# VH-VL binders against q0aze0: the designs that were tried, part 156

Target 1, 268 residues: q0aze0
Amino acid sequence: MKIILVNNRFKENTEKKAQEIAGQLSALNVEVIIDNGLDEPYAGTVDFIMVLGGDGTMLRAARRYGQRAIPVLGVNMGTVGFLSNIEINELAEYLPLILREEYSLEARMMLEVAVFQQQSLLTRVFCLNELLLRSNSPRMLSFALEISGQKLEPYRGDGLIVSTTTGSTAYSLSAGGPIADPQLDAFIVTPVASHIINKRPLVVSPEREISLHLLEEREAIIGIDGQIKMDFGAENRVLIKRAPHPLLMVNLKAKPFFTSIDRSLQRQ

## First folded at step 7 (VH-VL)

Design C25 (framework fv_ragifilimab)
Fold by ESMFold2-Fast, scan of step 7:
Structure C25 (fold): chain C 268 residues (1-268), chain A 124 residues (1-124), chain B 113 residues (1-113)
Amino acid sequence: as target 1 above (268 residues)
Amino acid sequence: QVQLVQSGAEVKKPGASVKVSCKGSGYTFTGYYMYWVRQAPGQGLEWIGVINPNSGGTTYNQKFKDRATMTVDKSISTAYMELSRLRSDDTAVYYCARVFESGSYYLDTGFDYWGQGTLVTVSS
Amino acid sequence: DIVMTQSPDSLAVSLGERATINCKSSQSVLYDSNNKNYLTWYQQKPGQPPKLLIYWASTRESGVPDRFSGSGSGTDFTLTISSLQAEDVAVYHCQQYYSTPLTFGQGTKLEIK
């Protein structure tokens, strides 16, 4: 069995904990590859991915490995979040089930984001939560949104979020988007500080293609999962579609989404 | 017009350091990993390492890890590779390249762009 | 480290004839989860940087003539030029990107007979 152990090198004590867990797994004849975010993604065959950290570490793991159809387990190390399934102090209890492959998988849709300059592909990335288009100056953006070739009336505002259902509780929530059951597949299109009050969030089929481009030259950026930033100008366009493969998240214990989000909203 | 432009040829004495620059243009500099590769005269290609221009994160070939340093200046879209404690067998053309990325980040991109190369000669 | 070995070291082929270059890896570069071989082929002319011809063992880079093709899987790979032209005279390198450090073959010099 070969496992990738993903940790956050920027969190105190995470390297030591990763090494301890790697030692425990090696003692059980499991080959361990440690991914602390510094190196390029591991290109070899892998049976399982264990993510040690909060939601941010899971988002990185999803972008690096989510398209490979490998089970991914989130192990929480102190931060409250939505993407972890077990706590670090529970790992010893669940490790035998992991090694015997006695768990269920939850498929979470991902976005495929392609950024073009005129007709040339500049970059293609995958993400678990969202793509954000936003102004990088005090000026509002004027931009075009097309859904499956249907041209909508121009948007004016600070930006737009195209989110997965998993991302409905991330930046889309802060911008006024709906809370969505992560078991559903859908794109959530949420305006950011829209100048036109009749621009509402849209929930659309994940089979649709969404395209964005600026109607005026402005300073703008594209943000991916809050972790990757790219300049975006009037000669650029973004094409967003469902990624070929969902992220396969390991479910070792029930995590009641709706009661968790309800408690979170009461505290915030 | 994707382009990588490297600094000019260098002549160094054994024990010195050399720093080669690579300026990217025509693409989002922070969106792609960058390789450093060298080629000694009449020899094959040898990978030095990779840098993520967005984070500054690096992975080195262990052969070079104690002598090579890769860095980025995002404000001018320029990557650097410094090789210290030079030996005569470090004489080579040094290349930067915007790497073809596969897997989770860049599934279907085949675009691979190389700088023109920088000749580094190490002689007494 | 994965060791890449090319054969032959040099090859002379007449104009219009088929040229075949082989590349072997010391261990498999096939990634089972996506069924892709992490292998590229480069063309290098004197005084120039390498130019990507083929990635994922068989996918031709944009702008590369269709006389170039790649084949093979796992540990054994072949670059074929179906009808050699004068501009194809170059050194050809295979490279694996399955694991770090990335490694290249020693190169095959292709000349006109």
Scores: ipSAE 0.000, ipTM 0.386, lowest interface PAE 17.7, mean pLDDT 84

Design C26 (framework fv_ragifilimab)
Fold by ESMFold2-Fast, scan of step 7:
Structure C26 (fold): chain C 268 residues (1-268), chain A 124 residues (1-124), chain B 113 residues (1-113)
Amino acid sequence: as target 1 above (268 residues)
Amino acid sequence: QVQLVQSGAEVKKPGASVKVSCKGSGYTFTGYYMYWVRQAPGQGLEWIGVINPNSGGTTYNQKFKDRATMTVDKSISTAYMELSRLRSDDTAVYYCARVFESGSYYLDYYFDYWGQGTLVTVSS
Amino acid sequence: DIVMTQSPDSLAVSLGERATINCKSSQSVLYDSNNKNYLTWYQQKPGQPPKLLIYWASTRESGVPDRFSGSGSGTDFTLTISSLQAEDVAVYHCQQYYSTPLTFGQGTKLEIK
């Protein structure tokens, strides 16, 4: 068995804990690769991915490894979040189940984001939460939205979010989008401070393709999962579709999504 | 090891529907996408669609979207592809296939394990 | 959609001679970020499903004989069999996996002359 441990290189506690867990797994004849984000993603085959950290570390792991159809377990290191399944102090209890493959998998859809300059592909990235198009200046954006080739009336505002159902509780929620059951597959399209009062969030089939481009020269950015930032100008186009593979999240412990989000909204 | 075993040959009349099965074994069935591809006699390969066995989510080739339905029964590690309103030009060998196991950042769309194929003959 | 065109449709080559099959894509299948060509080659013998030979345009699948090689980049690709053997009689297919829909060439039938 080979496991990747994903941790945050900037947090000393997670690095120390990753080494301790690696030692424990090696004693059980498990080969361990540690990914602290400094190197390129591990290119070899692996059986399991264990993410040590909060939601941000899980988002990075999903972008690096989510398309490889490998079970991914989120282990919380004290940060409140929605993407972890167990706490670090529970790992010893659940480790035998992990090694015996006695767990269920929950598939979470991902986005495939392709950014073009005219006809040339500049980059292709995958993400678990959302793509954000926003103005990088005080000026509002004027941009075109197409859904499966259907051209909508131009949008004018601060931007747009195209989110997965998992991302419904992230930036999309802050912009007024709906809370979605993460077990559903759908795109949620949420305007950011739209000037047109009739622009509402849209919930569309994950089989649709969404394209965006600017209708006038503006300083704009594309944000991916709140972690990647790319400049976006009038000669750029972005194409968004469902990623080929979902993130396969490990369920070792029941986590009540609806009651958890309800409590979080009362505190926010 | 890894095996994909498909259902037997079918003969159908124009206008009927056919449902082909593909049973996976020797790997974690829900961990890999299942693809469907067909090949008409003497012709090239044509992609029909892909299904995520874990969620049931699908992506279809637009040519087949109105007639093809892909489903999965996880409890028996079996995927299904149903094609409705059959025409004589739907006569083909239908294959299920699994994605190649890659160590790359992106999971590849090339097919490493194929079912043996199911011949569907549509004739009056 | 990316259109894949193979040439020739069929060819006959003597045993021990070099066989060359070409594949052209209607747009580039080279991904600039990782410098990889999203192009595969399959071998299909009569009555059998396709078998993977080459992926990433030039990487030979494990167990595939050294006489098979892939080359090319962007839009123009070649499959070469350096010394044809009787067991190599088959139809060869190229496929792109750069974008959906996944598309295949029409196939090239290789026969012994």
Scores: ipSAE 0.000, ipTM 0.378, lowest interface PAE 17.5, mean pLDDT 84

Design C27 (framework fv_ragifilimab)
Fold by ESMFold2-Fast, scan of step 7:
Structure C27 (fold): chain C 268 residues (1-268), chain A 124 residues (1-124), chain B 113 residues (1-113)
Amino acid sequence: as target 1 above (268 residues)
Amino acid sequence: QVQLVQSGAEVKKPGASVKVSCKGSGYTFTGYWMYWVRQAPGQGLEWIGVINPNSGGTTYNQKFKDRATMTVDKSISTAYMELSRLRSDDTAVYYCARVFESGSYYLDTPFDYWGQGTLVTVSS
Amino acid sequence: DIVMTQSPDSLAVSLGERATINCKSSQSVLYDSNNKNYLTWYQQKPGQPPKLLIYWASTRESGVPDRFSGSGSGTDFTLTISSLQAEDVAVYHCQQYYSTPLTFGQGTKLEIK
């Protein structure tokens, strides 16, 4: 068995803990590749990916490895999050189940984002939560949204979010989008501070293609999972599709999505 | 491990073109964006542009857009920057460097490696 | 374009004393979605390319001594060397990578008194 151990070396004892876990796995005859985020992704074949950290580390792991159809387990290191399945102090208990492949998988859709400059492909990125188009100045944007060849009336406002159902509780929620069951596959299209009051969030089939471009010269940006930022101008367009492969999340322990989100919203 | 090796110094006359090369080794060449920066003698650094080696897609500083051309040859892990219609104020050391985000996969952890620099002198 | 202004142009500090270099951007380089400042510091010695010291305004690059630290947010940033050593004599540059064109400060030359 070969496992990639993903960690964030800049958070507390995460790097030291990763080395300890790697030693324990090696003693059980498991080959371990440590990915601390500073090097390029491991290019070889692996059987399992273990992510040590919070949701941010899981989002990075999903962008790096999510399209390889390999099981990914989130192990929480003390910060609260929605993408981890077990806590670090539970790892020893669940390790025998991991090694015997005694777990279930939950498929989470991902976005494929292709950014063009004029008519030339600039880059292609995968993400788990969302793409954000946002104004980078006090001036609002005027932009075009097209869904599977259908051109909507122009949008005016600060921007737009195209989210997966996993991303429904991230930036889309803050912008007024719905909370979606992560077991559903759908795009959620949520306006950001729209000046057209009847522009509502849309829930559309994940088989649709979504395109965005500016209708006027403005300073804008494209954000990916809240972590990656790209300039976006009138010469750019973006094309968003369902990614070829979902992220395969390991489920070792029942995680109550609805009670967790309800508690988060009803804080007192 | 990671190295960026640039071509040697050049002396050009005004109006000529210069093409600087930058060969990457010790990493997956198509996995990282390559940018070009210059530094005139005794002056600060000035960004010229960036290229995604995987797609060939480019973004230029508007100041250089009509004279600079960036290309890559993936088969030899080499990036090129050509600057045309040279003027005396183009005299500078030209650097290649890896950008903070990879071409095919964007990383949330930035890092940066620079070539040794290529001195281009433009004189009559 | 985002304009980067460094101060002072040159600085002389005694060995073992603290050196402070300032960098100001004409607009914010803080991205609110990830709460990161798109600001780097480079060290450049004569005849050499720039070397990355600090990224994300305050994160030290691997292998850089802990006497180097970065601070600040939005538009005002500081590079601090807590106890100057002879090998720290160099020109220091700040850079924003928030928006294209990428822009650099004019540089601060650090010398020993």
Scores: ipSAE 0.649, ipTM 0.832, lowest interface PAE 1.7, mean pLDDT 87
Fold by OpenDDE, second read of step 8:
Parts: C-alpha cells; structure tokens; sequence
Structure C27 (fold): chain C 268 residues (1-268), chain A 124 residues (1-124), chain B 113 residues (1-113)
C-alpha cells in the first residue's frame, strides 16, 4: 500500500504530525509520500490520500489529486470545517480499517475551470469548492454569463461565484447562496453584491457548462477555492463544467451533515 | 491589403536590450492580437508572448516573462517587443504575427499574417 | 508544456508524388467542448516568415492549394501533399495553440528527390 500524506508546510503542527504518521505507517510496511505543498504533486500511483489539517488543506489535496480517483480522507487537526471525516486523535483507531480498505466512499462533484486567452488555454484547474470572479477595484464589473449557450442578461456587481454543492458552505454561503446537500451534483451560481438587489442564486444542472467574460476593459481577478488567484481581463474567458471525475472522500465515521451544519457554521 | 512591417536588423552586445517594432496596416489594428515568435538560425519556432492592442493585456512565455516586454502604440498601429539582458542564444529572427480576436475561443483564427522578421544578432 | 515532435526531420520526395509529414503532441490538443484540435501547419521558405496552411488540424487556409491537407486528432497529426510541386520545397512546422505556452515542432525540411 502507498499513501500520500497531505499537510501544510506553513502549519508546523501538521508537518510534525505528518512525519510522525509517516514513521508509523512505514513501520507497518506502508509506503508513504509526504506532500506539504512545497513540491509538485506526486506523479506516481498511490492507493490512499490522507489530508492532515483543515478545509484549506483538503482543497489543495483535491486540486492536486482529485482527478486520479483516489480515496481521500480528511483528518482534522483542531480546525473547524466541513471536509474532515475524523479527528487526529481518532486516527490510530481507524488506521486498521484504512489499511484493510474497510470504508465507504462519498463522491463529491468537482469543477473543471478553464481560463482562456482567445483560443489558448492559460490554465485548467479542478477544484472542489468554487470559482470566483470579482473586481480588482472598488468599481463594479460588467460581465456576461452564458449557461449552455443561453446568454443571460449582463451582470453588474462586484462579482460572481460558481460553486459545487460541497462549496455551498464556503464563500457562496457568505454571499447569500443556498446550502446544498453535498450528495447532490449541481452548480450554484451566486451573485456577489449584484446591482440588481434581488438577484437570486441559480442552481444549475451539472450537465451544463458555464461561461464568463467581461463586457468592459476593466481589471478583475478569478479566485479558485480561495487559494489560486489570477488576473482576469476583457481578453479572457472562463469556462466551467463538471469535472470528469469526482473527489472520492473516505467515510470512516458517519457525519450527519444537516444536524451538524449549524454548529459548524456558528464556530466559523 | 494586410501588412505587418517590422523594424530593421539589430546587432547588440551581451547584456544590452533590443526593441523590435511591428506596424500593422490594411486592417483594424486593435481587432487582432499581436503575437511574437522567434526563430534561431536553423532552429524551430519559439513563442514569446501575445498582446491585446486594444486593452494592452499581455501574456508571456514563462521563459521570457522577466526579460520581454510587449507594448503597443495604437495611434500608429505599432506593436513593440523589447528583450533585455541579451545573450548569445537570443540571436534569432523575431516575428510578429496577428491573430483574429473574435471574443470567442471557438472562433478565433491562428497566425494568418506575419511580419517579415527582424534579425537580432547578439555578439561580443 | 506541450511538446510537439515532427517526423521526419527531413524528407525528399519526387515531383508529383505524395509527401507525408507527421506531428505528435505530448498531450491531446483536442478540446472536448468544441471538438476541435488546436493544431496548425505552416510552410516556411528560406528568408520568409511562416505561412499558414492548415488550422484546426484539417481546415485549409484560404488560398492554399487543394493538394495540401491536414488530418489527425488528439495527439497524432499528418500534413499531406498529394502531388508534390516544385514550389512546395520548404520547411513545414506544426504548432499547438491549445495551451500556453504555444509550442511548435522542430520543423521538417521537404526537398525534391
């Protein structure tokens, strides 16, 4: 068995814990790769991904490895979030199950985000939560939204969020988007401070494609999961669709999403 | 007819800078993106970057992002590419080439017109 | 970066005969959303800039003779000259414009046998 431990190099506690866990796993004849974000994603085949930390680390892990259809376990290390399944102090208890592959999987839809300059692809990213388009100035943006070839009325506002159902409890929520069942596949399109006061969020089929571009020569940025930032101008287009593969989240411990959501949100 | 006319050949010392110009005529200058490509003697083509003459937006090949600067003067329909800290391996013919900007990644066309090229020689 | 590899590096073909040049990309340049291959072929004669021949892998540029054709999809592409003419002596380049940085093949020199 080969396992990737994903942690955050800027979080010293997770770094130390990753080394400790790596040692324990090695003693059990498990091959371990540590990904603390310093290096490029590990290119070799692996059987399991263990994320040590909070939601941010999980988002990075999903972005780096989600397309490989590898089970991903979130191990919380004292943070508040929605993407961890067990606590670090529970790892020893569940480790035998992990090694025996006695766990269930929950498929979470991811976004495929493609940013273009003309017909040239600048970047293609798979992400778990959302794509954000926002103004890089105090002025509102004017931008076009197209859904599967259907052109909507131009948007005017600070920006727009295209989120997965997983991401519904992230920035989309702060912007007034609905909380979605993570077992549902859908896009959530949430306006950010729209010029139209009662602009409603859209729930869009995962079978559709979403296209965004600016209608003016103004500086903007796109944000992906709050971790990737890219300049976005009138010469750029962004295309969003369902990623070809979902993130396979390991479910060792039952987590009642709806009964725990209030507690999680209050703690944030 | 569409024409892209580039500046003349340059001879530079290592460490110097060179600025090549490309003047477009016979078409709407701001309606087409301007790409820059170079070709070392006997070698293949290498992409340097692109500029939107209308917005001034640029994208560079990472290889050149710290040395290349693309600009435009819309008033005279001229694009410029400056390359600094020249090295001997920068010796090449530098080309400008236009690409139609349709506003859609589905409909844009590739490099249909090219400048005649500018030879830049870097030698001690 | 997407690496473009042409084959052969040089080719000699008799007048009136078929010339075939291959181009391979290190990854697919087919965009699923529009089902187009972001692949271009250029002709370059000595002392001249490249001339556009084929784009979208198989679409012939206006003014290009019918004897030139492009084919292929994904990672493997072919430029074919059905009946080589004297004026076809040149270096031919393939290029991907699917992803930045844009990249070219190393070129194929076509000569008359």
Amino acid sequence: as target 1 above (268 residues)
Amino acid sequence: QVQLVQSGAEVKKPGASVKVSCKGSGYTFTGYWMYWVRQAPGQGLEWIGVINPNSGGTTYNQKFKDRATMTVDKSISTAYMELSRLRSDDTAVYYCARVFESGSYYLDTPFDYWGQGTLVTVSS
Amino acid sequence: DIVMTQSPDSLAVSLGERATINCKSSQSVLYDSNNKNYLTWYQQKPGQPPKLLIYWASTRESGVPDRFSGSGSGTDFTLTISSLQAEDVAVYHCQQYYSTPLTFGQGTKLEIK
Scores: ipSAE 0.000, ipTM 0.452, lowest interface PAE 14.8, mean pLDDT 90

Design C28 (framework fv_ragifilimab)
Fold by ESMFold2-Fast, scan of step 7:
Structure C28 (fold): chain C 268 residues (1-268), chain A 124 residues (1-124), chain B 113 residues (1-113)
Amino acid sequence: as target 1 above (268 residues)
Amino acid sequence: QVQLVQSGAEVKKPGASVKVSCKGSGYTFTDYYMYWVRQAPGQGLEWIGVINPNSGGTTYNQKFKDRATMTVDKSISTAYMELSRLRSDDTAVYYCARVFESGSYYLDTPFDYWGQGTLVTVSS
Amino acid sequence: DIVMTQSPDSLAVSLGERATINCKSSQSVLYDSNNKNYLTWYQQKPGQPPKLLIYWASTRESGVPDRFSGSGSGTDFTLTISSLQAEDVAVYHCQQYYSTPLTFGQGTKLEIK
């Protein structure tokens, strides 16, 4: 069995724990590859991905490995999040189940984001939560939104979020978007800080293609899962569609989404 | 420098119509919504409607919907507001103004620019 | 329609003293999702168009002196001029942009005592 351990190099507690867990797995004849974010994603075949950390580390793992259809388990090591399934102090109890492949999988949709400069593809990235288009200066943006070739009235404001249902509790929530059942497949299109409340979040089919471009020269960025930032100008266009494969999340114990979000919102 | 320049004062008789123009300069005309507002002598401001200069789409205050028509000519960066079936109580200064229908954390230039106003007098 | 009511209709304040103008909306203009109040204040001098002073209830427009401040939330708003100058003689209008039709208060005339 070959397992990738994904951790965050910049957090001492996760790096040290990853090394400890790698040693324990090696003693059980499991081959371990450690991904701390510094190198390119491991290119070889693996059987399982174990993410040690919070939601941020899970988002990085999803971006790097989510399209490979490999089981991904979130193991919480810090602040309680929405993407972990077990706590670090429970790992020893659940490890035999992991090694015997005694768990269920939950599919979570992902976005495919393609950025063009004129007619040339600059980059293609995948993400679990959202794409954010926003101004990189105090100036408001003027931009065009097209949904499956249908041109909407031009947007004027601070920006726009295109989110998965998993991302409904992330940046989209902060910008006024709805909370969505992550088992549903849909895009949530949430405007960022509208002057007049005539701009509402849209919930659209994941079969739709969403296109964005600027109507004037401005300094703008696109943000991916809050972790990747790319410059975006009037010569650029972004196309957003459903990624070919969902992220396969491991369920070892029941963690009801609705009671978790209810508890989280009650404490905030 | 952003400027909105309106047409000159008009004197009309009851039942006539008036068409006020507003020429934008110093900015991309199609990027900003154009609002129309009036002010009767000694009274407060009253919103007439808004037009999207890029699409020609309009939203009117219900009070003016039957008599007001807003249009744009993109080639000369000019917006128009026509008010028909004038009454003496339509005597007012009519303003165009540039206002966004979108959120912002910051503004680099003034959020609103107003035209100088067009006095429309309706009498006898 | 949201009805905007200002008080007082007119006031006289001595040069250098504090002036306060109130504005009340018939329903809340606070949008919970972004925690912003959709309220503006305008200054209008005789023979001139209105000039934007304050937006989002409390944000001063660029170039507006810091003696002008806005406060309040929901339905009750105040414009304050901390030390009245001669050039501040004008009519002040509040406006909501929470919903259409856009509506204005009746105006408050400020003059020197």
Scores: ipSAE 0.000, ipTM 0.372, lowest interface PAE 17.1, mean pLDDT 83

